# VHH binders against o75319: the designs that were tried, part 208

Target 1, 181 residues: o75319
Amino acid sequence: GNHIPERWKDYLPVGQRMPGTRFIAFKVPLQKSFEKKLAPEECFSPLDLFNKIREQNEELGLIIDLTYTQRYYKPEDLPETVPYLKIFTVGHQVPDDETIFKFKHAVNGFLKENKDNDKLIGVHCTHGLNRTGYLICRYLIDVEGVRPDDAIELFNRCRGHCLERQNYIEDLQNGPIRKNW

## First folded at step 15 (VHH)

Design V77 (framework vhh_4orz_3)
Fold by ESMFold2-Fast, scan of step 15:
Structure V77 (fold): chain B 181 residues (1-181), chain A 120 residues (1-120)
Amino acid sequence: as target 1 above (181 residues)
Amino acid sequence: EVQLVESGGGLVQAGGSLRLFCAASGFTFSSYDMAWLRQAPGKRREWVALITSGGETDYADSVKDRFTISRDNAKNTVSLQMNSLKPEDTAIYFCAREEWDYGEYYFDYWGQGTQVTVSS
């Protein structure tokens, strides 16, 4: 099978850069084999992703893929110049400490390597909302000291959709800070 | 209880071949897509090959024309034939089941993995 993810068409393909950060969030791109199930205006391929980022006068320097599958597109579908990082992240449950650590390490490494440019870290799960929003907000709260409600508001505004998963929201607001060791 | 058990790993010289097997139990094997993923020393897990319930196959570019995924629904087995092995193929190889649930694809069960070591 080759199913379009449920509700995938309901979400904006790409959000806006989160001001004061290097983050931009989007929904999963779908490789060409999915296009027969989509109207032309519904298509959002890896190529379409880069076109939409360029339309915002932004440039991607890293893609972090949080989906727990390789079905939707392959790293080889992306430009060779943009690093791709897969962090298999289980949906519906709050990401575990190991996943949070991997995400923080990847972000910190990118920022250190890219001090002399303004390239963005693109983050996506299936809808670019719950896992994506959780990990971005967790980074802002734990590493940058942003207040939880401020991080969530910033993500929601820039993504164009609000975090929906109550357990994720609750963990961000009231859960422990995850420290690196 | 869903179980996936890999076998067939081992030591092989560059240019050699290995065949990996994954014995599945506890579910209707013929109804599920199956995949192989690998994790090299110091690296993250990466997808290698997929076979759908209908027998369609797909491969990572790094293994195209060298690896072949197949399944035997009568034996509840998925296999990976690995030819022209390179030192870069050294990894723990994992069998995984792929589900469509909660409106998306995801790997819901994994085996423990089998070690493949390719010497130069």
Scores: ipSAE 0.675, ipTM 0.859, lowest interface PAE 1.5, mean pLDDT 93

Design V78 (framework vhh_4orz_3)
Fold by ESMFold2-Fast, scan of step 15:
Structure V78 (fold): chain B 181 residues (1-181), chain A 120 residues (1-120)
Amino acid sequence: as target 1 above (181 residues)
Amino acid sequence: EVQLVESGGGLVQAGGSLRLFCAASGFTFSSYDMAWLRQAPGKRREWVALITSGGETDYADSVKDRFTISRDNAKNTVSLQMNSLKPEDTAIYFCARENWDYGEYYFDYWGQGTQVTVSS
């Protein structure tokens, strides 16, 4: 049996594009098999994700899935035109340097390949908050030179929820800049 | 200590079959969901198949109807029967344990992998 992730219903499905960047964050979409456990207004399938992005007049060019599972939806549930990248990241722990490097490399590669369009990089973990917010903010701080508090504030405002894990926040504010991109 | 050890990999011609085994130890095997993932040359790890503690199975689209996952709780073994193998199935195949903790699913232990090579 598939369980709905705890607190998944507490979060907005999709945030807003982060101004000055190509990032948009969202919670994990849930495939059709979960819909019997959800009210119609609670459903957030891969199809619902793309409909909500379109409603913002945006277009996804890449999805980065940071969950450490394949239960919630399959890459095959996504349009074939949108690349999907899995970076397995464990929750509750600050992502390690290898994971940070993989994320930075994927983002940099996408930006180089998509100079002629305005397509977004969609990033999600289970709730689209802690792992997602950490890696996006880490990229902005380490690669774009954004001040940590500014990166965190921008993410919080655009996601519609504040980063919750104190260890993630402290690493962003006080941790070393990782030069592994 | 949790251990997962894969075996059964090898070289096979396109259209052939292989059966992979994963021997689990150090935990109550029957209580956990088990999965197979693979990593093809130059690619990232991808999920292949899942079997729950209750025996429910699920498969990636690319292997559906060709691969069958099964488990033997008496022997603490999860198996992957691979039929109609294609060159694109060439990969290192990993056994993984899936846990429900902190309110979500995640793979908490992985084996070292077993190499499967499919020639054209």
Scores: ipSAE 0.417, ipTM 0.742, lowest interface PAE 2.4, mean pLDDT 91

Design V79 (framework vhh_4orz_3)
Fold by ESMFold2-Fast, scan of step 15:
Formats: C-alpha cells, structure tokens, sequence
Structure V79 (fold): chain B 181 residues (1-181), chain A 120 residues (1-120)
C-alpha cells in the first residue's frame, strides 16, 4: 500500500526562495499512485512542484532528495533537464559528517557550474523541514559564515514552518563547524 | 537481530543473466516490503526494484522489463532475476528492508552488498 506520510498535509508544499541564497525548500512530492488518497487541492506531484516554482517566477536547476526511501516518487518523474541527487539521510538524528560533506559538495558544484544563471537548488526530505532545514542551515553556517540563529530564522521564515527537532537546533547553534576540506 | 545477506553476484558478459538472492533473518519477513538498490563505481546509490509484503512490484525505468524481483516467504528470501545485462549494470547490489514507522517510509536495514560485473 501507498501511505501518505503522517502530517504531510499539515505543511505548505513549497516555501519561498531564501533571499541571498540559491535555496528553496519543499515537502516530498507524491507520484500519481498516491492521488487516490488526496483531494485535488491536496495533490503535490512532481509536476505540481515545477508549476509552483514557476508561479514564484523561479526555476529549479537541481533537486536534492534527503528521504531514506524511493517510494514517494522516482527521478524519472522529473524533467530530464533538472539534475536529481539522492542523499539517503537518516531521520531523527543529526546527519553525520559524510552526509553533511556530500551535501556541501553538491551545493558547491552546482554553484560553480551555474554562475551565469539564477537557477535554484531545491532541497526536500519528507516534510521539507527538519533534515532539509538542518542541512541548508549547516551549509550557510559552515560555508557562508552566517550566524546560526540568523540561518535558522531565515529558513523558518522562507519555509513557512519552524524547525521542530531540538537536537538539530542545538547542533546548529552550539555544535562544531564541520571543516573537512 | 535483523540480518540481510546477499549472494549470487559475479562476472557475466553483456547480454547474460544473473540471479541475486537475499536471505533475511531476525524478523517476520512476510510483513515487510523489500527492495534492491545498487551503487556503481564512482556513482551514488540508486534504487532498482521493490516488492511489497502483498507481492506488488515496482522498478526503476532503467531496469524495467529486464529485471524481475520476487520473494519466497517460506524461505525468507527476496531475489532479483537480472536479464539482458549491460556494462552499465555493473555495481554492488544491496538488499534493503523498508519500514513504515514514524509516519513515513524508510529503509531501516541493509545488507553488505554483492558485486555484479558485466563485461562488454
């Protein structure tokens, strides 16, 4: 069976671009097989994602999928012109250094190859909140030198929902900078 | 303890076939969805095939019509029949268990993997 993730309907499908960055966060899109369990206004397919991004006058150049499953949608459900990157990220615990560095490497590579455009890096986990917010904020803090509280506030405002996991927030505020070069 | 042990990998020529097996232990196998994923040299891990506890199957487009996932609940085994193999199928193949917990799907246990090498 295809189960809708718990609380998935409680979250805004797509946030706003985070000003001063190339990041936009959203909840996991659900492929057509899930639509039988959703009212028309609740649907958020891969196609719906791209329509909502266009409605904001933005364009996706990369999607980073942090879910620890392939159940919700397939890379083949996305336009071939948009690169898809899967980083299997365990929920509930602070992402490990390997996961953090994979994320940083992907972001840095995208920015280097997209200097001449304004395309966005779309990041999602299941709700587009905890793992997503952690990794985006970790990047801003470690690479861009943003103050932790400023990074968290910016993410919360643009996502339209506040980071919920205390251990993630504590690591961002008081944890070490991950410096692997 | 939960254990997943893969076998059946090896070297095969393009156009050939291999059958992979995953022996599961330490849990009620019939109650869980099972999957195969692979990781090619220098590439990231990607999903290949899924079989639900009810026997429904799904496949990545790159392997559809060439690979078949199946399960034997009496033997606690999930298998992957791989036909018409291509050099780009060269990868370490992993068996994984998929759970529904904490309100979402996720792979909670993985095997160590079995190497498949397809020569041209």
Amino acid sequence: as target 1 above (181 residues)
Amino acid sequence: EVQLVESGGGLVQAGGSLRLFCAASGFTFSSYDMAWLRQAPGKRREWVALITSGGETDYADSVKDRFTISRDNAKNTVSLQMNSLKPEDTAIYFCAREAWDYGEYYFDYWGQGTQVTVSS
Scores: ipSAE 0.690, ipTM 0.865, lowest interface PAE 1.4, mean pLDDT 93

Design V8 (framework vhh_4orz_3)
Fold by ESMFold2-Fast, scan of step 15:
Structure V8 (fold): chain B 181 residues (1-181), chain A 120 residues (1-120)
Amino acid sequence: as target 1 above (181 residues)
Amino acid sequence: EVQLVESGGGLVQAGGSLRLFCAASGFTFSNYDMAWLRQAPGKRREWVALITSGGETDYADSVKDRFTISRDNAKNTVSLQMNSLKPEDTAIYFCARESWDYGEYYFDYWGQGTQVTVSS
């Protein structure tokens, strides 16, 4: 049987675009097989994700999936026009330098290839909060020179939920800039 | 403690077959969901197949109807039968254990992988 992730229902499905960036964060979409365990108003399928993005007058150009599983949905459940990138990211610990490098490389590549449009980079882990917020903030701090507190505040406000893991927050505020890979 | 060791990889011509094995040790094998993932040269890891502790199976669309995942709890082994192999199936194939812990699914242990090369 497929279990719904703990506390998944407690989080807003999709945040708002982070102003001044191309990022939007959301919780993991759940494929149709999970819907028997959800009330209609709790459903958040891949289709629901794209409908909610469209309702904000935004368009996804890339999805980065940070979950350490493929159980929740398959790339085939997404529109063929939107690239899907999997970065297996361990929860509960600060992402390692290799993971940070992969994320930065993917974001930089997208931005270079999408200079002439305003499409968004959608980022999610299970709840769209800790791993997601860490990697987005790490990018803003290390690549765009945003102050750590400003990056965290921007993410928290736009996601609608605050980063919860203290070790992630501490690394963002006081950790080194990752210049070497 | 936990170990996953893949075997059965090799060179095969397009249209051929291979059977991969994953020998598990250091845990109660029958209690865990098991998966196969693969990584082609210059590409990222992608999921291929899953078998639950109860024997339910699921497959990536790219391998559906060609690959079959199975398990032998008496031997602590998960297997992947690969038929009608294509050059695009060329990859290192990894065995992984999936757990439900801390309220979510995740792959918590991986093997080192076994190379599969499919010539045209």
Scores: ipSAE 0.617, ipTM 0.837, lowest interface PAE 1.5, mean pLDDT 92

Design V80 (framework vhh_4orz_3)
Fold by ESMFold2-Fast, scan of step 15:
Structure V80 (fold): chain B 181 residues (1-181), chain A 120 residues (1-120)
Amino acid sequence: as target 1 above (181 residues)
Amino acid sequence: EVQLVESGGGLVQAGGSLRLFCAASGFTFSSYDMAWLRQAPGKRREWVALITSGGETDYADSVKDRFTISRDNAKNTVSLQMNSLKPEDTAIYFCARERWDYGEYYFDYWGQGTQVTVSS
């Protein structure tokens, strides 16, 4: 077997663009081999992702994949025109400083190279919630100076689901700012 | 103690072949999915091949038809046969164990890697 992730069906496939930012969050797309376990309306392939983004009148310029696997889909399943970045992150644990640095570096690089367009940075983990929400909020807090509660509220509203892991929420609210050099 | 130890890397000319081995110990090898990933100089790790506990295989498009992953449960080894090697295959190759737990797939143990250099 191809096991679909637990509770994956419980989450909206794609959130909305976070206003004032270039971020959009979504759950992991599943390649066609998983579709035998899904009703037609539950399918969310890489192609479905791009169709849903286009339906919002948005365009992806980068995908950041935070899962600790390559099983759910492959970079080759994505359009050739959209860069793909893999950052292996362990679930349940607050991402370490190295992971936070890699994420910030990728975002800063994208923004510098895409100054003359409005393309989005798509970020996902398995459910597009905990690791995804943590790293996006961490970026907004540390780099853009957003208040922690405001960052979390913005993410929750736009994703359509609230961050669930208390340790992630506590780190965002009370943890130190991670500085890049 | 879970251990994964890679071997078989080296220097080879473009068009050549190498066979990588991963010796596993400290767990019931036959019950786990195994994978190979690679990291080229100055680049991020990318997944190369997977073999399930049931023997099903999957490959990245860049290596499909050139690489073959296999396993020997009696010897606790997973192997990667690499044919028609290209300079772009130059990387450190890592053996990894994958599991389904906590509602998702993830890699939980990695080897230290073995260097493959392809010259042209």
Scores: ipSAE 0.553, ipTM 0.808, lowest interface PAE 1.8, mean pLDDT 92

Design V81 (framework vhh_4orz_3)
Fold by ESMFold2-Fast, scan of step 15:
Structure V81 (fold): chain B 181 residues (1-181), chain A 120 residues (1-120)
Amino acid sequence: as target 1 above (181 residues)
Amino acid sequence: EVQLVESGGGLVQAGGSLRLFCAASGFTFSSYDMAWLRQAPGKRREWVALITSGGETDYADSVKDRFTISRDNAKNTVSLQMNSLKPEDTAIYFCAREHWDYGEYYFDYWGQGTQVTVSS
């Protein structure tokens, strides 16, 4: 079956752009087959994602999908003009160094190729919160030199929900900087 | 102990066919959704096909109408029939188990992969 992810309805579909960065976070879009289990106001399809981004006067240039599944939507459900990148990440555990480096390389590559525009990097996991917030904050801390607490506060404020997993927060605040970016 | 072991990979010319097999053990095979994913040299792992415990199938657009996923619950196997192969299908092919747990779908076990090389 097509189960709606647990607590998915509890989260705002899309956050705000994180000021001073190119990041915007959101929860996983659900393709049309899931809509029979949702009220009209609860729907958040790939099309709905792009409509909500446009309503904020923003434009997506890249989507990074951190879920460990392809069930919720397919890359083909997205506009052909927006690159889609899948980084399979296991929930509940802090992402390993290889995953962190893949994320950093993708972000750095996008920024280098998009110096002349203001397009955003959209990042999501299932809820757009823990894995998403961890990797964005890890990038800001390790690459941009942002203080851990400032990165976390910025993410929480712009996402509209606070990072929930204490092990992720602990690693961001007290863990080592991963320097191979 | 959950194990997924792929076989059937090899060298084939463009336009040819291969059939991949995944032998599953250590769990109640008939209760789980199964998938095939692939990773080409220098590329990221991409999803190819899914078959549910109920036998429903889904495919990536790049392989639709060319590949067929099937399962044999009596033999604990999932198979991928690959027809009209293209050089772009060259990749390591992985068998994966998917389930609903922790409030979401995810792949929790993977095979070691089997190499498919398609010559032009």
Scores: ipSAE 0.391, ipTM 0.742, lowest interface PAE 2.8, mean pLDDT 91

Design V82 (framework vhh_4orz_3)
Fold by ESMFold2-Fast, scan of step 15:
Structure V82 (fold): chain B 181 residues (1-181), chain A 120 residues (1-120)
Amino acid sequence: as target 1 above (181 residues)
Amino acid sequence: EVQLVESGGGLVQAGGSLRLFCAASGFTFSSYDMAWLRQAPGKRREWVALITSGGETDYADSVKDRFTISRDNAKNTVSLQMNSLKPEDTAIYFCAREKWDYGEYYFDYWGQGTQVTVSS
C-alpha cells in the first residue's frame, strides 16, 4: 500500500523539544516507496526525521511508534543506535489504561537509563497530534504533576498544532489521574 | 463476525522448517491486506510479513529470503512458510488483517496466535 495518510501533508513534520522534558513529537515518517506520491518538499522519510532533529541540535535516544500499522516504515529504516518501541494504539478513542501504563513504563525506563545524557524521546502516531499529544500530556500530568492546561499548552506550542479531539482534551482536563502502580 | 485462526506452530530444531496457516472468516478475504507479526517472550510484537489484496509481498529484514508469505483466496487462508529457522525466531506468531479507513492504514483484527519454538 502506497496511500499517503489523509491530511498528513497538512502537519509540520517535526515539532520542537518540549522545554523541561525529554519529549519531541512528529508525524509518521514515510519510507521511500511513498516518495513517488510526494513533491520533494513534502518528503519526510526516517532519514529526513533524523536530519531535522540534528538541525535542531538535538539527538533521539528512543522512538515510540503509536500507529496501529507497520505499513509506513520499518524499524530497519532507523539507525541501529536508536531503540524503537511499538505501542499499538487505537485512534479516535482515549487510550486504555494498559496503553497508558506501557507508555509510562517505557518513558520512565528511558529516563532512568539516560540520566547522563540529554537524548530525546521521539513520539509519533500518524499525524503526531492526538494519540501522541494525549500520551505525552498524560505522562506530564500523572507523573510530573503538571497542570492539565499547562501540559496541553506546552504540547500545542511545541508541536505547532493544537490537539483536535475533544474526548482526548476532556479526559486530560477532567479525567482521573492514572496511578503509576 | 470476523475471525482469524492460526495453526501450524510447533517445536523444530534450528535449520528446520514450519508452515503456518491463518484461516479467515466473516469478511471478503480477497479485499484485505494480511500480515504476520510475532512476539518473543518478554519482547514487543514485531511485524514479520505482509501480503496485499493484489498479491504483493514485503518482509522484515530479519526474515527476508527465509520466510515466504502467500494467500489462497478460494480457501480464505494466508500462509507463512518458514525455512532455515533460528532460535531467535522463537515466538508466538499472529495473523492480522489490515484496513485502509479514516484516511490511514491500521490492523483491525488479530488471531490468538500460534507458538513456534526453535531449539538449538
Scores: ipSAE 0.604, ipTM 0.829, lowest interface PAE 1.7, mean pLDDT 92

Design V83 (framework vhh_4orz_3)
Fold by ESMFold2-Fast, scan of step 15:
Structure V83 (fold): chain B 181 residues (1-181), chain A 120 residues (1-120)
Amino acid sequence: as target 1 above (181 residues)
Amino acid sequence: EVQLVESGGGLVQAGGSLRLFCAASGFTFSSYDMAWLRQAPGKRREWVALITSGGETDYADSVKDRFTISRDNAKNTVSLQMNSLKPEDTAIYFCARESFDYGEYYFDYWGQGTQVTVSS
């Protein structure tokens, strides 16, 4: 048996696009094998993800998967037309500089290649909250020059849930700028 | 201390076979899910196969029907039988332990990897 992640049902599946950016955050989609443990209204498969994005009149151009597992869904479960990038990140720990650099590189590459469209970068960890919010906010602060408190507030509002991990929040507010973009 | 040590890698011709082994120590092996992942030159790590503590298996589509993951709890080993190898299977292959802790699945320990090279 596959286990549903703790508190996964407590979070909204998909947030809103973060205005002024190409980011949208969501919780991890769960493949068909998990559906036996979910009511129909609780299901959030890869297909459900794309349906919910379309309902917002948005289109995904890239998915960045920050989970440290492949258990929840496979890249093959996504449309062939949408690039998938896996960046393994450990939960509860502030991502290291190498991970931050990989994330920034992927975002910058996407933006350079997608100047002619308005497609979104979808970012998720397990709950689409702490690792996801950290890396998105870190990008906004380090690359786009957004004030830390403003980046955090924008993410919280658009995700519909507030960043929960104090060590992540403290690093965003008081930590060093990572200049490796 | 948890240790995972891979072996069995090498050079093989396209269409050939290899069997990889992962020797586990320092934990109750039978209680954990085990996985194989690989990393090709210039690429990121990708998942290949999983075997649960209960013996259920799962595979990436790219290796399905060619690779077989198995475990021997008496010997604390997980193995990957690789048949019909393709040049695209060239990678460093990593053994990993997966736990459900802190409310989610994650790979918490990794081996150093074993090189597999498939020539055309």
Scores: ipSAE 0.573, ipTM 0.821, lowest interface PAE 1.8, mean pLDDT 92

Design V84 (framework vhh_4orz_3)
Fold by ESMFold2-Fast, scan of step 15:
Order: sequence, then structure tokens, then C-alpha cells
Structure V84 (fold): chain B 181 residues (1-181), chain A 120 residues (1-120)
Amino acid sequence: as target 1 above (181 residues)
Amino acid sequence: EVQLVESGGGLVQAGGSLRLFCAASGFTFSSYDMAWLRQAPGKRREWVALITSGGETDYADSVKDRFTISRDNAKNTVSLQMNSLKPEDTAIYFCARESLDYGEYYFDYWGQGTQVTVSS
């Protein structure tokens, strides 16, 4: 489709690398067909994503796409050298255990294969906020033993926007640790 | 009152075909993206296919090249043509409407579902 996602313009395109991790979060890039509905300063294509990452002196080694659609851009719009992983994740609901496991497995695999470089794992959903923030924080809490409030604060600070969904925040703070990874 | 009513499900042998229909009422059908989702016993619900208000389509990898989603705005109907059916396609199939109020792929109305059973 060519419809701009609701509230997509309200969010910063790309956050900063989360210090002490390999994560960087961003909102969904939109392919060229969406640009006629955007002012030049609002454009955020796959090319714009890589330009903004490079401007931060960072390099992407993996993109994890959490959107529940393939309409915003195609994997072919990305450089062939950057792996792309799709994990269909329904919005609004806390991701299920299978989705959490898939995310953790992908992150662990990337880190094992990229221990000799400093490439980043780019994670996005539609706004790069709720599903994205939940899964990154879930990884930090469950796998790396980070305190929930610290993981959430780190994500919020680096993304430039605070996690908005109370059910996601509640699950991160008070939910069970999921040790399936 | 928004209503989505599925039909066309049934029993079919592996390799066969079925066509599912969804009759929509109570809203301006042509303005909404429509989707099909499915749920097998003991498994999570999964998205199968989407058709936008503009007629663009998208499919889950598991059904690409086998399933085709289409819509008829004059009849307020969305359909799913399922070819080369496999036992693993056995599920209850749901018609769903994507919410205009959310920027994410959130479905705000579902039908009751129609059972599809594929024998080995």
C-alpha cells in the first residue's frame, strides 16, 4: 500500500546505538512510492536509513523487521550485504513466547557470528517503539540479566521516545523471565 | 454494526483447491484493508494474506504462489483462492478488517471463521 502509517511522522527516524549492546532501533523505512506523500525532510527510505546509520559512524550487520506486513518496503530495497530477518509480530499485544524465542535466537546467532566486528542489529516495527522496545528490553532482561527499569530507560533514552504501551511496560517490569533462548 | 461472515470452507484432499468468501456489512468496505488469518488446533493464529483498499496484495511465505486474495467492492466481498492445499493448511480461517485508527497491522473486527480440513 501507499498509505503513510498512522502517527509515523511523529517519531524520530533512527535512534542512537544502545551503549553496551549491538542494538539500534528505528521506525519502518518507506519505499519510494510513499515519497510523493512526504515533504523532503519527512522522507525515510531504506537508503535514508543507511545514510543516517553511517552519519552516526555505525554499520548495520542485520535488520530484524517486526512489522506484520510487507507493504512498506521490500528486502530487495536493502543492500545485498545486509541480512534481513522478518518476524511477523502482531501490534498491541505482548509478543508470544515463540516470537520472543525467535528474536533471541536471531540475536544470539548474530553475536556469535560477528564477535570480530562491531556491526549493529537494527530492529524496527512500524514506529520503532513498542514491539521493537519490548523485544530489545526482553532480550536484555532475560539473556543479559539487566534490571527491567534500567533496560527500559536505556531504550527510551537511545530511541528518543518512551515506550507507550502500558501492557508492554507491565510485562517487562513484572512478568516472568522467559529462559527459552 | 460491523459484520464479517465467512463461507466456502470444507473438506478437501491434499493437492485440491477451495475458495473462501467473506461478506462484509456495516461499514464502507472499499475504504478498508482486508485480511485472512488462520488458526490450527493448539497453534497460534497466523496471518495469511492481505489486500489493501487500493487492491495491492501481500502474502505469508507459507502460502505464496498457492493462495490468491481478491476483493469485489461492488459486492462488499473479499475472497481467498487456495490451490495446492497441504495437510498443514488445516485450520479455521478468519476474515478480518484492519483498523484505520492504528498505524500497525491491527485487526479490529473478525468473522466467526470457517473450517478448512485437508486430508493426507
Scores: ipSAE 0.015, ipTM 0.245, lowest interface PAE 7.3, mean pLDDT 88

Design V85 (framework vhh_4orz_3)
Fold by ESMFold2-Fast, scan of step 15:
Structure V85 (fold): chain B 181 residues (1-181), chain A 120 residues (1-120)
Amino acid sequence: as target 1 above (181 residues)
Amino acid sequence: EVQLVESGGGLVQAGGSLRLFCAASGFTFSSYDMAWLRQAPGKRREWVALITSGGETDYADSVKDRFTISRDNAKNTVSLQMNSLKPEDTAIYFCARESHDYGEYYFDYWGQGTQVTVSS
C-alpha cells in the first residue's frame, strides 16, 4: 500500500530503554514522502527517531529492522555512523528458528563489539510491538535466562504498549528455549 | 479480528459472467491493498487481480480484459467482475489482504474461498 500503516498512529513513536539491557523499541520511521499524510505532531521520520532517542539521553549503535518491506524508509535515510540490519520477518506468525538465530547473532555481535560504550540496540517492526517484543523477549529468555513473564512485563512497561498477539505470548511463556550454535 | 468473507460463486456456462464479493472487517479497509487469488484443481494458488488503497488495479495475463476488480471503502467490500468465463477459470476464488509488512503481492489474511465452476 501507499498509505500510512494500519494503526501506526495508535502507538507511541519510541519506548524507553529496557533497564538492565541494551534494547530500545520503536515503531517504523516513515520517510519524508509520508509527511503530507500526517499532521506535524504525528510525523516520525528517521531524523525524528534520533532526536527522540537523544531527548532520553541515549544513543543508538545499531538498528534492527524487522519489517517485511522496504517501503517505509531507506537505510540511506539513517546516519552512516549507525549500522543498519534488515531481518525480513513475516508478521502474525511466531518467527521461525532461522529468524530467531539471526536476531540473537546480531545482538551478541553488537554487545561483544560495544563493551566499552553504552550505545543501544534499536529494534522495530511496523508498530514496534509484536515481532519486536517477541524477538527481544526471546533473546532475554533464551540467552540471558530471564523468566518469561518478567521479560514480557519489562518490554510492555518500557514500550508503553502490551504485546497483543496471543500466539507470540504463548510461545514465550510455554514454548521451547531456542538453542543456537 | 480480521475477517474476509467471499460470496457470489456458483456454476456458470462458458461465455457467461459472475460477480464475486468480499466483505472485510476487523481492520482499516481503506488503508490496504486487496486482491483476488484462485486455486484451480491440481494447480498452485495464483494471483488474479489486485486493487491498491489508491484505487490502481493490476491483473494476471490470464484474466486481463475479462476481469475487473473494484472496491467500496464505505462498505468495506472488494469485488471481482468476471466476464467471458472459460472452463479454465474453474477454481476456488479467495479474497486476500496485502500486508503493509509483507511487501507487494504478499498476502497476510485470506477468506475461506468461493467455488466457481465453468462448464462447456
Scores: ipSAE 0.007, ipTM 0.223, lowest interface PAE 8.4, mean pLDDT 88

Design V86 (framework vhh_4orz_3)
Fold by ESMFold2-Fast, scan of step 15:
Structure V86 (fold): chain B 181 residues (1-181), chain A 120 residues (1-120)
Amino acid sequence: as target 1 above (181 residues)
Amino acid sequence: EVQLVESGGGLVQAGGSLRLFCAASGFTFSSYDMAWLRQAPGKRREWVALITSGGETDYADSVKDRFTISRDNAKNTVSLQMNSLKPEDTAIYFCARESRDYGEYYFDYWGQGTQVTVSS
C-alpha cells in the first residue's frame, strides 16, 4: 500500500555479508512515494540499498524478493545490471517445499554462473528476518551441511536481529533435510 | 467479530464472465487492504488480486488483463470482475483481509469461499 509496513522502522535496513557465504539480508526497500511518510534518516529506497551495499565494499549480483506483494517497489527501480527474482512467500507459515526448491535452485544457479567474481545474493522479505532467515538457513543446512544452530547464529549476528518465529526456528533445528531440492 | 461472506460464484462457459462479491463486517473496512485468492482441487491457495485501503490494485500475471478488483467503502464490499474465463480459472475463490501483524504479507481472516466452475 499507501502505508509503511508495520514494524518496518524497527529493523536495520541492511545486514552484513554472512562470512563464508554469498548471502546478505535486508528489509524491503520502499520506492520514492513512501518517502513523505519517513524522516530522511528512515528512508530506504532501492537506491539507498545499493549505496549501503557499496559502503560495505560489496556488490549485489542477484536480488531475491520473498514478499507476497509488488506494492513496495518495482523491479524497474533496480539497476539493469542486477537480476531480480520474485518468489511469492506467505508470511507466518514455514515456507513449503516448492518455495524451498525455487530458492535453492536460484542460489545454486547464481553460484555456478558467478564463480569468477565475489558478488552477493541479496535476500529480503518485508523485514528481512523471518522468511529471509529461514530460507538462507535452510540452504546452509541442506546444501552446505552447516549445523542448524550455527546457521541460525550466523544469520542472527550478520542480520543484527534474531529470527522471531518459533515455528521457523523449530523447523530449522528439528525438521528433516529437504532432499531433491 | 470479523466476517467475510463471498457470493457470485457459479458455472459459466469458457469465454464468459462472473462478478464475485465479498461483504465484510466487524472491523473498519476502509482501513484494510483486501484480497481475492483461489484454490483449485489438489492445489494450494494462490493470490489473485489485491486492493489497498487507498484503492491501488495489484494482480497475479495469470489474471492481470482479465480480472478487475474494486471496493465500495460505503457498503463494506470488495468485488472481483472476472472476464474471458478459462477452464484453468476453475477454483474456490476466497475473500481475505491483509494481516496488520508484523507487516508481513499474510491474510488473517478469510471467507468460506464461493465455487467458480468454467466448462470448456
Scores: ipSAE 0.016, ipTM 0.341, lowest interface PAE 5.8, mean pLDDT 89

Design V87 (framework vhh_4orz_3)
Fold by ESMFold2-Fast, scan of step 15:
Structure V87 (fold): chain B 181 residues (1-181), chain A 120 residues (1-120)
Amino acid sequence: as target 1 above (181 residues)
Amino acid sequence: EVQLVESGGGLVQAGGSLRLFCAASGFTFSSYDMAWLRQAPGKRREWVALITSGGETDYADSVKDRFTISRDNAKNTVSLQMNSLKPEDTAIYFCARESPDYGEYYFDYWGQGTQVTVSS
């Protein structure tokens, strides 16, 4: 028994690249063992992820997995050419400063090492929405100097779904900048 | 009213074994993923093991091959068998229910915890 995450089917598999950034957001891919619970059009495996990104004429250079579990897919389900980073991030609550700093460090390291290409940083949690959107927007606000409302609008438009957690939105709009990354 | 009550903790020497139990009530136990988390002195809570409603299991790397999580849906019980215990396993162990709204190890109810102390 493999259990499909609550509301996972409600969300688009992959968003669009966020213009002016290296970010692309998606929901968690589900390994082959989950496919018995899914119609063919509902399947979104690691292979399906890479096919959809290729269809956008984009290429992944890093996957950051924000889920607090390892049961949805394994790193070995990904191409060996794409680095995988796990940052265990608890849902519902705003990510703590340590988690925010780990995310910022990973993004900055990727950008430094990939100055001569246009590869994307793929970010996901379960739905690719709340934790994913929070950390991407937090990076844009704190590091890139983007206005909070502009960061949120950009993420919502490109993901195809709006951030749902009011506490996350409030922290992005009115919370302190986390400067020591 | 959701209740989770842990038992089975105690003092054990390194290399020993303990079995923890969690008695659940106030919800349809068989429909929920259940987990064990722990908090060591001076450290943050960390996830240890999960068992899904369908019986699939997942473990933190630090306990893999030493700990086994299991459930008894008829008795509304989740258990953690801990073998080859190390001093670094010393912690308060918590039973938790995974949130149905978010899945993926977000926990909406917790027990009060049971102390496990492993001496070297």
Scores: ipSAE 0.015, ipTM 0.298, lowest interface PAE 6.6, mean pLDDT 89

